# Ledger of designs, part 3: VH-VL binders against q9rtp4

Target 1, 210 residues: q9rtp4
Amino acid sequence: MLAHMPAARTFLQHPDPLTREIAEGYAGGSFLMDNGDGLRWYGVPGRALVPLTEDAGLHVARRMRRELKHFRPSVDLAFDEVIAGCRGHLPGSPERDGEWISDELVEIYQHLHTTGLAHSFEVWQGDELAGGVLGLALGGAFIAESKFHRLTNGSKAALIHLAEHLDRQGFALLDAQIQNPHLATLGVYEVTDKEYRRLLRRALALDVEL
Key: E = the ipSAE of ESMFold2; O = the ipSAE of OpenDDE; V2 = 0.75 times the mean of E and O plus 0.25 times the DockQ between their complexes.

## First folded at step 1 (VH-VL)

Design U0C2 (framework fv_utomilumab)
Fold by ESMFold2-Fast, scan of step 1:
Structure U0C2 (fold): chain C 210 residues (1-210), chain A 124 residues (1-124), chain B 108 residues (1-108)
Amino acid sequence: as target 1 above (210 residues)
Amino acid sequence: EVQLVQSGAEVKKPGESLRISCKGSGYSFTSYWISWVRQMPGKGLEWMGKIDPSDSYTNYSPSFQGQVTISADKSISTAYLQWSSLKASDTAMYYCAREDYDYWSGDYYGMDVWGQGTLVTVSS
Amino acid sequence: SYELTQPPSVSVSPGQTASITCSGDKLGDKYAHWYQQKPGQSPVLVIYQDSKRPSGIPERFSGSNSGNTATLTISGTQAMDEADYYCQAWDSSTAYVVFGGGTKLTVL
């Protein structure tokens, strides 16, 4: 029998202690969040997953397909701008509070970006940043931590382009953590924590690149 | 300064056509939806529908589908509400308002900027 | 069709705390937004996403939303707060915007 080396092993055996610690937490099925009392590891009984294809249940309406072609996707082209967008700090963004991304968490994401665990996925309209997703790529799993839009439906376009990109690259999971009714209309569905961990173990065994 | 400026008051007869306007300034017009809201004299607010100016996609309330047409010209940052044939029951104040809806998160951010309103009176 | 119910009127004395409720089926699973409308004027957003205040809205305005009921709270109510208040939600099942019937706040 041949031992296979999944991409996740790069981070689980990484020489950087912080990268290893964060990778181990996510590999175990937890996610990091600051819910007003500092950074904590969280889990949920119902984990929200985004289907990667229409065959798997992703619902892309006709109007959405037409406008998707006007957004150009990219990976890791504007990481700091994507973090700023998620925080509501990007110039020209709609007025809003943004995500609960503290200065401490910004430093963590920037560090994880240098070690290759954290990534940005962007969508552009012309040369204008329209929206994006901040996440972690661990094996064949992409954990979408935060998202933003600057132009109408930019975060939706980013999600759909990301799902298509991940499918092309051979990823198995796109994890949105927490379900809401609007995500359900896009085909986002919930699995039990037990089923999530099973799917995650399979995804972590994949050797794929973002 | 972010603002929405609407066209002036209208007095019409039943059966006449009408188009009123809502012009945005001080922000990226294509980055927000424009909603139209009706308020009949002495009554509450009723949502009629909205438009995404970036591609002119519209979403109508069922009670207003086929009753009005919403359109936009992004080159002049202007949204429109139009009737092909007015009725006396169309007498009302009409507001436009900008709103932001993030389809990914399902987050809706409310209507943060409103026009001054256009009073439409339909009588014979 | 989804419906939001508000009391038609609420009356308070100056300096008193005013509470205006908005009830809807599982409203706490949706965002509630609140608008102030004074006679002859357009509505003004005073609370969005349950509890957040737009820039320029006084700190005496606050909001909450849980279960079936959202509440707009005005502490230290002033004469200038006299207005009609409307709650609003986005109905995910129909993708429609829904307004409550409005509450007339009287400050005397």
Scores: ipSAE 0.000, ipTM 0.449, lowest interface PAE 15.9, mean pLDDT 84

Design U0C9 (framework fv_utomilumab)
Fold by ESMFold2-Fast, scan of step 1:
Structure U0C9 (fold): chain C 210 residues (1-210), chain A 121 residues (1-121), chain B 108 residues (1-108)
Amino acid sequence: as target 1 above (210 residues)
Amino acid sequence: EVQLVQSGAEVKKPGESLRISCKGSGYSFTSYWISWVRQMPGKGLEWMGKIDPSDSYTNYSPSFQGQVTISADKSISTAYLQWSSLKASDTAMYYCARDFYEGDYYSLDYWGQGTLVTVSS
Amino acid sequence: SYELTQPPSVSVSPGQTASITCSGDKLGDKYAHWYQQKPGQSPVLVIYQDSKRPSGIPERFSGSNSGNTATLTISGTQAMDEADYYCQAWDSSTAYVVFGGGTKLTVL
């Protein structure tokens, strides 16, 4: 069943060397980051995972649940704007967690977008881009590299809508890499590196679509 | 005390099958990978591959993919390296090592004593 | 495939500083580890994560890694330090462990 091969194998066997190299790195449990000393592959002893459902531990405050319906989710409608937002280069984006995204890494992400590995997830209020998540979809795993907001609750809305979207599509993992206090309020939890790689291997075997 | 104990030396003929073992003790066996490393007489270290004993997931060097099989039995804390058909070029010392992963690197922190495999006709 | 290059041999007098290099494309973007192997013995990890020492390894062993080159430095080299030394990196893009060819350290 050639048409039903796991999506991750498409990238791991991809003819484009860069796509294959990046996919192999992430499939092995690492992520790309420039931590002030150039672009390197990183891993962490405690990997931050976002639960996909409230039953699995995703914590959505009542107030936030009411706000979610005011945000319209989308996939890959504003990829370059999402990168700009994550870098803090989009007008009205004051909080940014993607300052590590160098010019070199922007070009890498844009290339990976053309080969289908890199994606943007957006949330809108009317015509305004309210927030978004930049990430990689590999098999049944979504590695959320960075997020941003322009409007109140935009990054939270983007992450929650993404989790719910991934659950509907049959994904098994939403990976936020590094824990922080804001992620912890959403029910994000840490697993050991070994458990992360075990979960990742199972997710990579899934043939799902973003 | 962490210890990896390997099976004894083997003398085989080309075409014969062989399985050598590496038994871990003094630590949680399923919490660490086990790597296999070849050292041909008078030569350097060559990484062959590794196994995660918790689910038997393997990762092979391209040079050894299809040439050997790595497996593990977590119930007896033992990893294995197996050949279906030995060649004279398989003559070497084979080491197992505990694969210590701390985020963004793999280092081999404890090594077995080695198993000498001699293949000649 | 990713490749690490070491000089085949390095010689020093007792008490002098020995430097063993390991070169690889953008090796400074990876972590380098170092192993000591004495004749008839298994390798022993002496430096991990570029510069850290395992418990029991003397302070005279140190390491660095930047650009394309990692260096193992042995200060006040002793006769007992005579051995083969191997560098190792983990290629995160392939998840492969890669060894250098080894350097024979002679203390004369």
Scores: ipSAE 0.000, ipTM 0.489, lowest interface PAE 13.7, mean pLDDT 86

Design U0D6 (framework fv_utomilumab)
Fold by ESMFold2-Fast, scan of step 1:
Structure U0D6 (fold): chain C 210 residues (1-210), chain A 122 residues (1-122), chain B 108 residues (1-108)
Amino acid sequence: as target 1 above (210 residues)
Amino acid sequence: EVQLVQSGAEVKKPGESLRISCKGSGYSFTSYWISWVRQMPGKGLEWMGKIDPSDSYTNYSPSFQGQVTISADKSISTAYLQWSSLKASDTAMYYCARGYSKYLRGYYFDYWGQGTLVTVSS
Amino acid sequence: SYELTQPPSVSVSPGQTASITCSGDKLGDKYAHWYQQKPGQSPVLVIYQDSKRPSGIPERFSGSNSGNTATLTISGTQAMDEADYYCQAWDSSTAYVVFGGGTKLTVL
């Protein structure tokens, strides 16, 4: 590299062909899923975004704020366990979120973890893994692919701690792709695909570290 | 307003070919899946398959793979269901339905066409 | 292949609560959706993602889904609710849409 490059450009110009292909797809505003018929790129007309701070619209109820202190956050300490949790393959983890993560996608995420594109964010109660988020960090954007919980409030705690962590690190976007009722209670909002791509391009220009 | 308008009723003989249509209006046609659903006289609903009009990717139920062809022409917001050789057992009401594309685990049908009655008899 | 089982018929008196069940292996780990079909008409979505109502569907329609069974509940059942009801799920392992066999609701 002859000059400083934004973090996203490092992956878009990565020597590994798979890392480049996946990074290009996400940089273009798409996300990858396997619905039992193979890997396909998806987009949505209304893209779900998580505000990073309460000033930006993140809604953390007072009871939940008290609960947050009982969870200890970490990055990349239990990547394979987070994938297993998202798939519902850990004791106590539901199988409703992340069931689209096929064996082929597990191998892809593990590969992308070795090249630095894929990450896990964990929350613990003592030494118990309480919940986590599987995602991609591309420039100043974090694309949250899936989340899980094993203990009460674990997935909410993981997402709120992740938003706080991303804000401290200078990230601009936390992308949840698709809205649901639990996300809506946290202040998650939708933008058009066109607006999402504009926000994403700005975030991809940021050179920040997870 | 979102609408799916299907072609009119068909009366055919066994061995004949047929193509029926489903035209979408009032929304971005390429942003939603279109499914075809069969309902034989007095029977329940059977999912046949779906198409993504943006790239013509198709996914068929095992019971209908090789029996029918699903296609779409996004330039005229129309999806098609086609038989190369009809059988008497193809006699049914055929519905097209718009699949909710935003949530794949929660794939459901928010709008339905009025149905196309296909009668195959000798 | 994944199967959803519904009772063929359910009968209630006007004003009573109707419950229509839909059973499938670990259905609670999937989303259940419900459609109403009146004679000669296309199906109409009445409940999606287990418990959500589309705009225009009365609050007396509700849904739940846990374990192996999803339930459509119609409180204060009216004559206009007489119809065939179909549950539907999506099997992520095969990417196939599956319908239950349908339940005829009679309000007498």
Scores: ipSAE 0.007, ipTM 0.509, lowest interface PAE 10.2, mean pLDDT 86

Design U0E5 (framework fv_utomilumab; at its last look DockQ between E and O 0.04; V2 from the best seeds 0.00; counts 0 for: pae O 11.7 > 2, placed apart)
Fold by OpenDDE, look of step 2:
Structure U0E5 (fold): chain C 210 residues (1-210), chain A 123 residues (1-123), chain B 108 residues (1-108)
Amino acid sequence: as target 1 above (210 residues)
Amino acid sequence: EVQLVQSGAEVKKPGESLRISCKGSGYSFTSYWISWVRQMPGKGLEWMGKIDPSDSYTNYSPSFQGQVTISADKSISTAYLQWSSLKASDTAMYYCARSPLGYSYGFYYFDYWGQGTLVTVSS
Amino acid sequence: SYELTQPPSVSVSPGQTASITCSGDKLGDKYAHWYQQKPGQSPVLVIYQDSKRPSGIPERFSGSNSGNTATLTISGTQAMDEADYYCQAWDSSTAYVVFGGGTKLTVL
């Protein structure tokens, strides 16, 4: 049997040094954020995880299930717009509290997008971008850095469609980072940092593609 | 012009306290990290720790954790390195150095250095 | 703790190419930076992010990083290049800065 290299190694050993460094940080369980004082690596004692299926605990209300049919999902079709939306800079998107996605971080995301580490997941109503998720795909783990909505339920639709898509593609982990009441309604649950790292290691060993 | 100017040489006895300073000028002091680096006589560079002057967040090397205190006064663009009780083994040159960006992304290098402060501790 | 290893000394004749290595576990997955220190002076950044030169640094200075080894290369080495050279990296797991032990470059 030929030794199968996990997909994460593609980035951990990427020819681009920046991609390697960022992949290493996230593989270690940290995430980047700018709190106004520059980019820093952060960790949290508890990590919010999105169940990938209803059987796993994803809660999709009946009304939301119907609403989901009005959203068309896509991957990497509107990366810059998703970043703009996440920053509150997309027309029609709500303003954001804080500017943790700094101009510097935008450039990094854009760079990582070119190397295949950073991705956008979008949902559309017709030709209009309704919402989306910005994140990193590392092995079988998707780290959702940020999400936004422009239309009602756009962010929920994006996250639910993302979860379903990841499951179909064989992903094992959808990381939402920090729990909040909105996420809790979807069945998002919190694990300890130790457990997260265990799950992350397992996910990183998977050879899957978004 | 970006400059880091350190305080002058110090001659101390064991057990004495000391604080040396590093003043930044020619740039936004709170937008860059300041690190302290020790170099013992005839030896290599040793990273001691760093501080974010904007919020005084500090991170120390394990070898220096609890041995020194790094602080900053952003109002006067100055970082400090201090000892509560000096040892003879603290005799060294101490450099402050600027890092242009925060953690990660390969940006944690030192683009500007102070001229160094020689600290001599002897009985 | 993460460690970077350098040869203690390297010698080169004027005009020849000097190579100084820096070894660390998976160093190629990190950015390596290099500093030059002449006697009685502060360190000076000569290479950052593996291969980039700061303004004012001669083109004869170059860098590479792969596998477990970063390399500082000085082509057409001159007498003025005689100095101690230190590699440096950043550990993402601890946020620590790590220096190599330094290499004394002698120009014969």
Scores: ipSAE 0.006, ipTM 0.541, lowest interface PAE 11.7, mean pLDDT 90
Fold by ESMFold2, look of step 2:
Structure U0E5 (fold): chain C 210 residues (1-210), chain A 123 residues (1-123), chain B 108 residues (1-108)
Amino acid sequence: as target 1 above (210 residues)
Amino acid sequence: EVQLVQSGAEVKKPGESLRISCKGSGYSFTSYWISWVRQMPGKGLEWMGKIDPSDSYTNYSPSFQGQVTISADKSISTAYLQWSSLKASDTAMYYCARSPLGYSYGFYYFDYWGQGTLVTVSS
Amino acid sequence: SYELTQPPSVSVSPGQTASITCSGDKLGDKYAHWYQQKPGQSPVLVIYQDSKRPSGIPERFSGSNSGNTATLTISGTQAMDEADYYCQAWDSSTAYVVFGGGTKLTVL
């Protein structure tokens, strides 16, 4: 089964034990969280997925499409700043109730960044970091752990630009994990855990890069 | 239809052991925490602890740590609360309730509750 | 340990607005959830994540949370709303679920 997952195999067979353990958990459809009771593996009853294209259901209003040109996307330029933004620690970033990334999890993300599993996706206005997404790239799946914005529309812009980037790169899955009314306006939808794991297995078989 | 069905009322004497159960149906049992909540006669709700049925990780309120054991058998979608040696002060209604497993602190709310198990401990 | 404080009772006349408070240090930085419990029955979730209403809960139930205080508001209060009401939060530093002491709502 691993031989059929060439890009995911890089991490599922990684010499670093932590990278291998984390990749195995996410490949199984679980994710890490620390809700104050220690770092633990979780699943959710409904997983929120972002369509990668308008044909697949991504809804980008004409006014939002115009706004997107004011946001410049990048990959891995500001990893630590994106983590800080997701924790609500950047000047001007909004407080994020109930979305705390523990110090232990930060250390894990930083380590996974050095081994190539964890990434940041940024959007900028001029020199200003306007928003971003922290996540893992595993085969053709991108699992978005957290998102933030500092400027109006920064989070939406980051997610739309990310979806377009992933489509260009041949990814199959963008996992946003939690649905909310604002995500629903973009065509984000929920699938059952069983369907998520099926889609994930297909995405893990792809040989693509972020 | 999501349901949490608890075992029946119990009448016990001090010093006896007891295990009560909470069976979940209509949902993925391992996708939710199961918490136990005590309500003493005429009193409020007290959270006792919770279990993740997928791996049996447990977390207890300080007031109940060492006083009870919470366990689960995911193969039959059932959580348990047990005492090694009951006291008269254990007389109460005991509820199980589920909360979503999720990566947001906002997920720790109890959307479904069992019907309760009345435990009476007296000579 | 984190504590939530509620008034022990609130009385309103039918049709009036009931307001039940829940106080805790920086509670507005957490989510507040609310449960209704009628005599002899299990608790029922009526408000979650400060202000969201589960399916089947009447629109007259609303919630807010800021600073140190969350508030459950029942407009147009009806006799069937007579119950005990509990607020609840999660304390991330200890990983404990915390309930308020409960408020008995009497509709006279």
Scores: ipSAE 0.006, ipTM 0.509, lowest interface PAE 11.2, mean pLDDT 86
Fold by ESMFold2-Fast, scan of step 1:
Structure U0E5 (fold): chain C 210 residues (1-210), chain A 123 residues (1-123), chain B 108 residues (1-108)
Amino acid sequence: as target 1 above (210 residues)
Amino acid sequence: EVQLVQSGAEVKKPGESLRISCKGSGYSFTSYWISWVRQMPGKGLEWMGKIDPSDSYTNYSPSFQGQVTISADKSISTAYLQWSSLKASDTAMYYCARSPLGYSYGFYYFDYWGQGTLVTVSS
Amino acid sequence: SYELTQPPSVSVSPGQTASITCSGDKLGDKYAHWYQQKPGQSPVLVIYQDSKRPSGIPERFSGSNSGNTATLTISGTQAMDEADYYCQAWDSSTAYVVFGGGTKLTVL
């Protein structure tokens, strides 16, 4: 029956208990972090959302458009390296977003990758990993957990690659959780927790694949 | 009116150098990629490479890397395709075509094409 | 090297539906674009981004792209549609544009 279930139900009714538990938490609008006191579910009053297209409000500056040609995109090509980059553990990585990614969370993400819930989006310059995004794909929603860059504009290029891929595949929601000034330049906006749960519910009903 | 106008037909001998041109008009030349596409007599389309006229960034197909040079002069809205030493196997119709400069990889489609430049290389 | 495969020829009678396929590994994860080329003329874009028609292209032209196969469909095929048709994609892993080998559509 899995072949005929909507994508979200594939994980919400998954035989693997860990995959099911994590999917249920995210489907409820929460996200998982370890801030030094163990794994806990978190929420925010203002949720950061990334528009998928320019028509929806995504702003890619002219300078950034020129820079995009220096990057080659991929999906799930270097999952472990993307986790390491998000943790600041790759040689030469200047960006550190994932201090909250504990060893236990690494094991969880690697497990979720094998069951198809967790994914990486990469951008490369030559054979060098320039940046990436780690996240979860649930129904028509993608929850971008963490990002990193090693080369200038690598994290923005990876996020733009992700947004384009999601739009291509029919996704409705790209969740960045927490706003920051760099995300704001791309047109990232905040919604209330109530509005986020409404948008998430609609996205989870979509039968799309990454 | 958007147009890509290419230079006229060329008849050359093996070993000679050649540069052909593609002039854009009716649009912002630096807002689009210019690609070069080869079509040998009776054969299909082969992508050779592309240039961003705003900064002259080039990207070549592996089959054409080192075989040709693509360049552009944005001050006169013209892109060029150049051979240092022609071979008989270079006999073909050469098209230039534009594609939008965008963040989406779905923008690498060719909405306007030049009329083509026929290059004949024979002894 | 990423490759797109098309049948070399397709024949239809006037008024019939022509279907031209383009196959490539996971092509449905990429965008497919289609060009029409008549003898002695430059290619003309007829479908872009899988299913979109440029201004001036008749509604009888449509496209789809899923799995490994993109399809150009011409409903109510007319004599004027006789041409060579090429599919095209951009391979994100290499950043190269790739064309299919072309399909000669004959309307008899």
Scores: ipSAE 0.012, ipTM 0.597, lowest interface PAE 8.4, mean pLDDT 87
ESMFold2 (binder alone), look of step 2: mean pLDDT 93; pTM 0.955

## First folded at step 6 (VH-VL; framework fv_iscalimab)

Design R18
Fold by ESMFold2-Fast, scan of step 6:
Structure R18 (fold): chain C 210 residues (1-210), chain A 123 residues (1-123), chain B 112 residues (1-112)
Amino acid sequence: as target 1 above (210 residues)
Amino acid sequence: QVQLVESGGGVVQPGRSLRLSCAASGFTFSSYAMHWVRQAPGKGLEWVAVISYDGSNKYHADSVKGRFTISRDNSKITLYLQMNSLRTEDTAVYYCARDLEYSSFRGWYFDYWGQGTLVTVSS
Amino acid sequence: DIVMTQSPLSLTVTPGEPASISCRSSQSLLYSNGYNYLDWYLQKPGQSPQVLISLGSNRASGVPDRFSGSGSGTDFTLKISRVEAEDVGVYYCMQGLQTPYTFGPGTKVDIR
């Protein structure tokens, strides 16, 4: 895994101060949220991780496997629309009063997108954006910040397609940060903060592309 | 702007059936998990059932399991509760409630509630 | 099933004075993600319930700063720093950790 220079070094030693600061926070195992009183770094004792494959524990129901064929995945085709969807601001997406993605955080994500740290993963039905995931790609780790759906199964399809895409690209880690009962149904599991940091260090050494 | 309006309540005899409806407006219904919660006259709140945003997952309280069935029709923007084999103990105001299913940070909670519809089971 | 209890079951508060309500669960509501799956709801007379606090301490949108939630594991507290007339009603805690979701019996808050 450590055969060459860590890909994460591109961001950890980035000339842009904001990109470097955010990359350092996430590389250290923290994540950024705005809970209504400003931006703060957070951590959890149990970090939620998404298995990348069914063999690794990702649960894809038989019916859902058939439905995945109706969704076309893409990367970075609709970044601003994905942020809007995650905030509940797209027609058909859920309205999210009190959601943690503030206006300030939107500007940060847009800036991080220009420097290559922040990305969108989309799923489409025909020409319609059905769902997506907003995240950060740091080395071989994808930190999934938020997801949304507009069409039936869109968010589930987005997460499953993302996991399979990351596996094909050689990623080692898909981080959902915080567990909930819905994520647990998909096979999302928890690791201790110590184990998460160990897995993260290994992932950061990988030179992979989204 | 978010509104949930229950209907279908009424007076029925024990052993009969009723179907409750909850008409949603002001939000993208198909994106939210939905719950039924009831309250017997002068008593506290009792959770009855939940259905996921796409209808693929359903859970019912033991007191109603096998008799009540939660369902939804996303094309009609309506939540349902089919109540069979009604008992006098089922007499209550039935509320539908929206769950903020997408928020991993906030977890499961009922952010909006309807006005309720009264079901009276009497002989 | 997780059993929820509340104390006191009723209290009368002089307007402007603080109020405190306790909620206890029969098992820990602290999940491995570090959050407590405990919510607080208020039902005003003749009205539907409304959410006040989620995940132990997060105030719902539009809820005044007078309301705060605290606690972890099995012991939780809802505090109202200065009770106002519009705060009269029945307060319920609820666990959202596992199905069946369960409510406490409720605490009735009145003013003099």
Scores: ipSAE 0.006, ipTM 0.568, lowest interface PAE 9.3, mean pLDDT 86

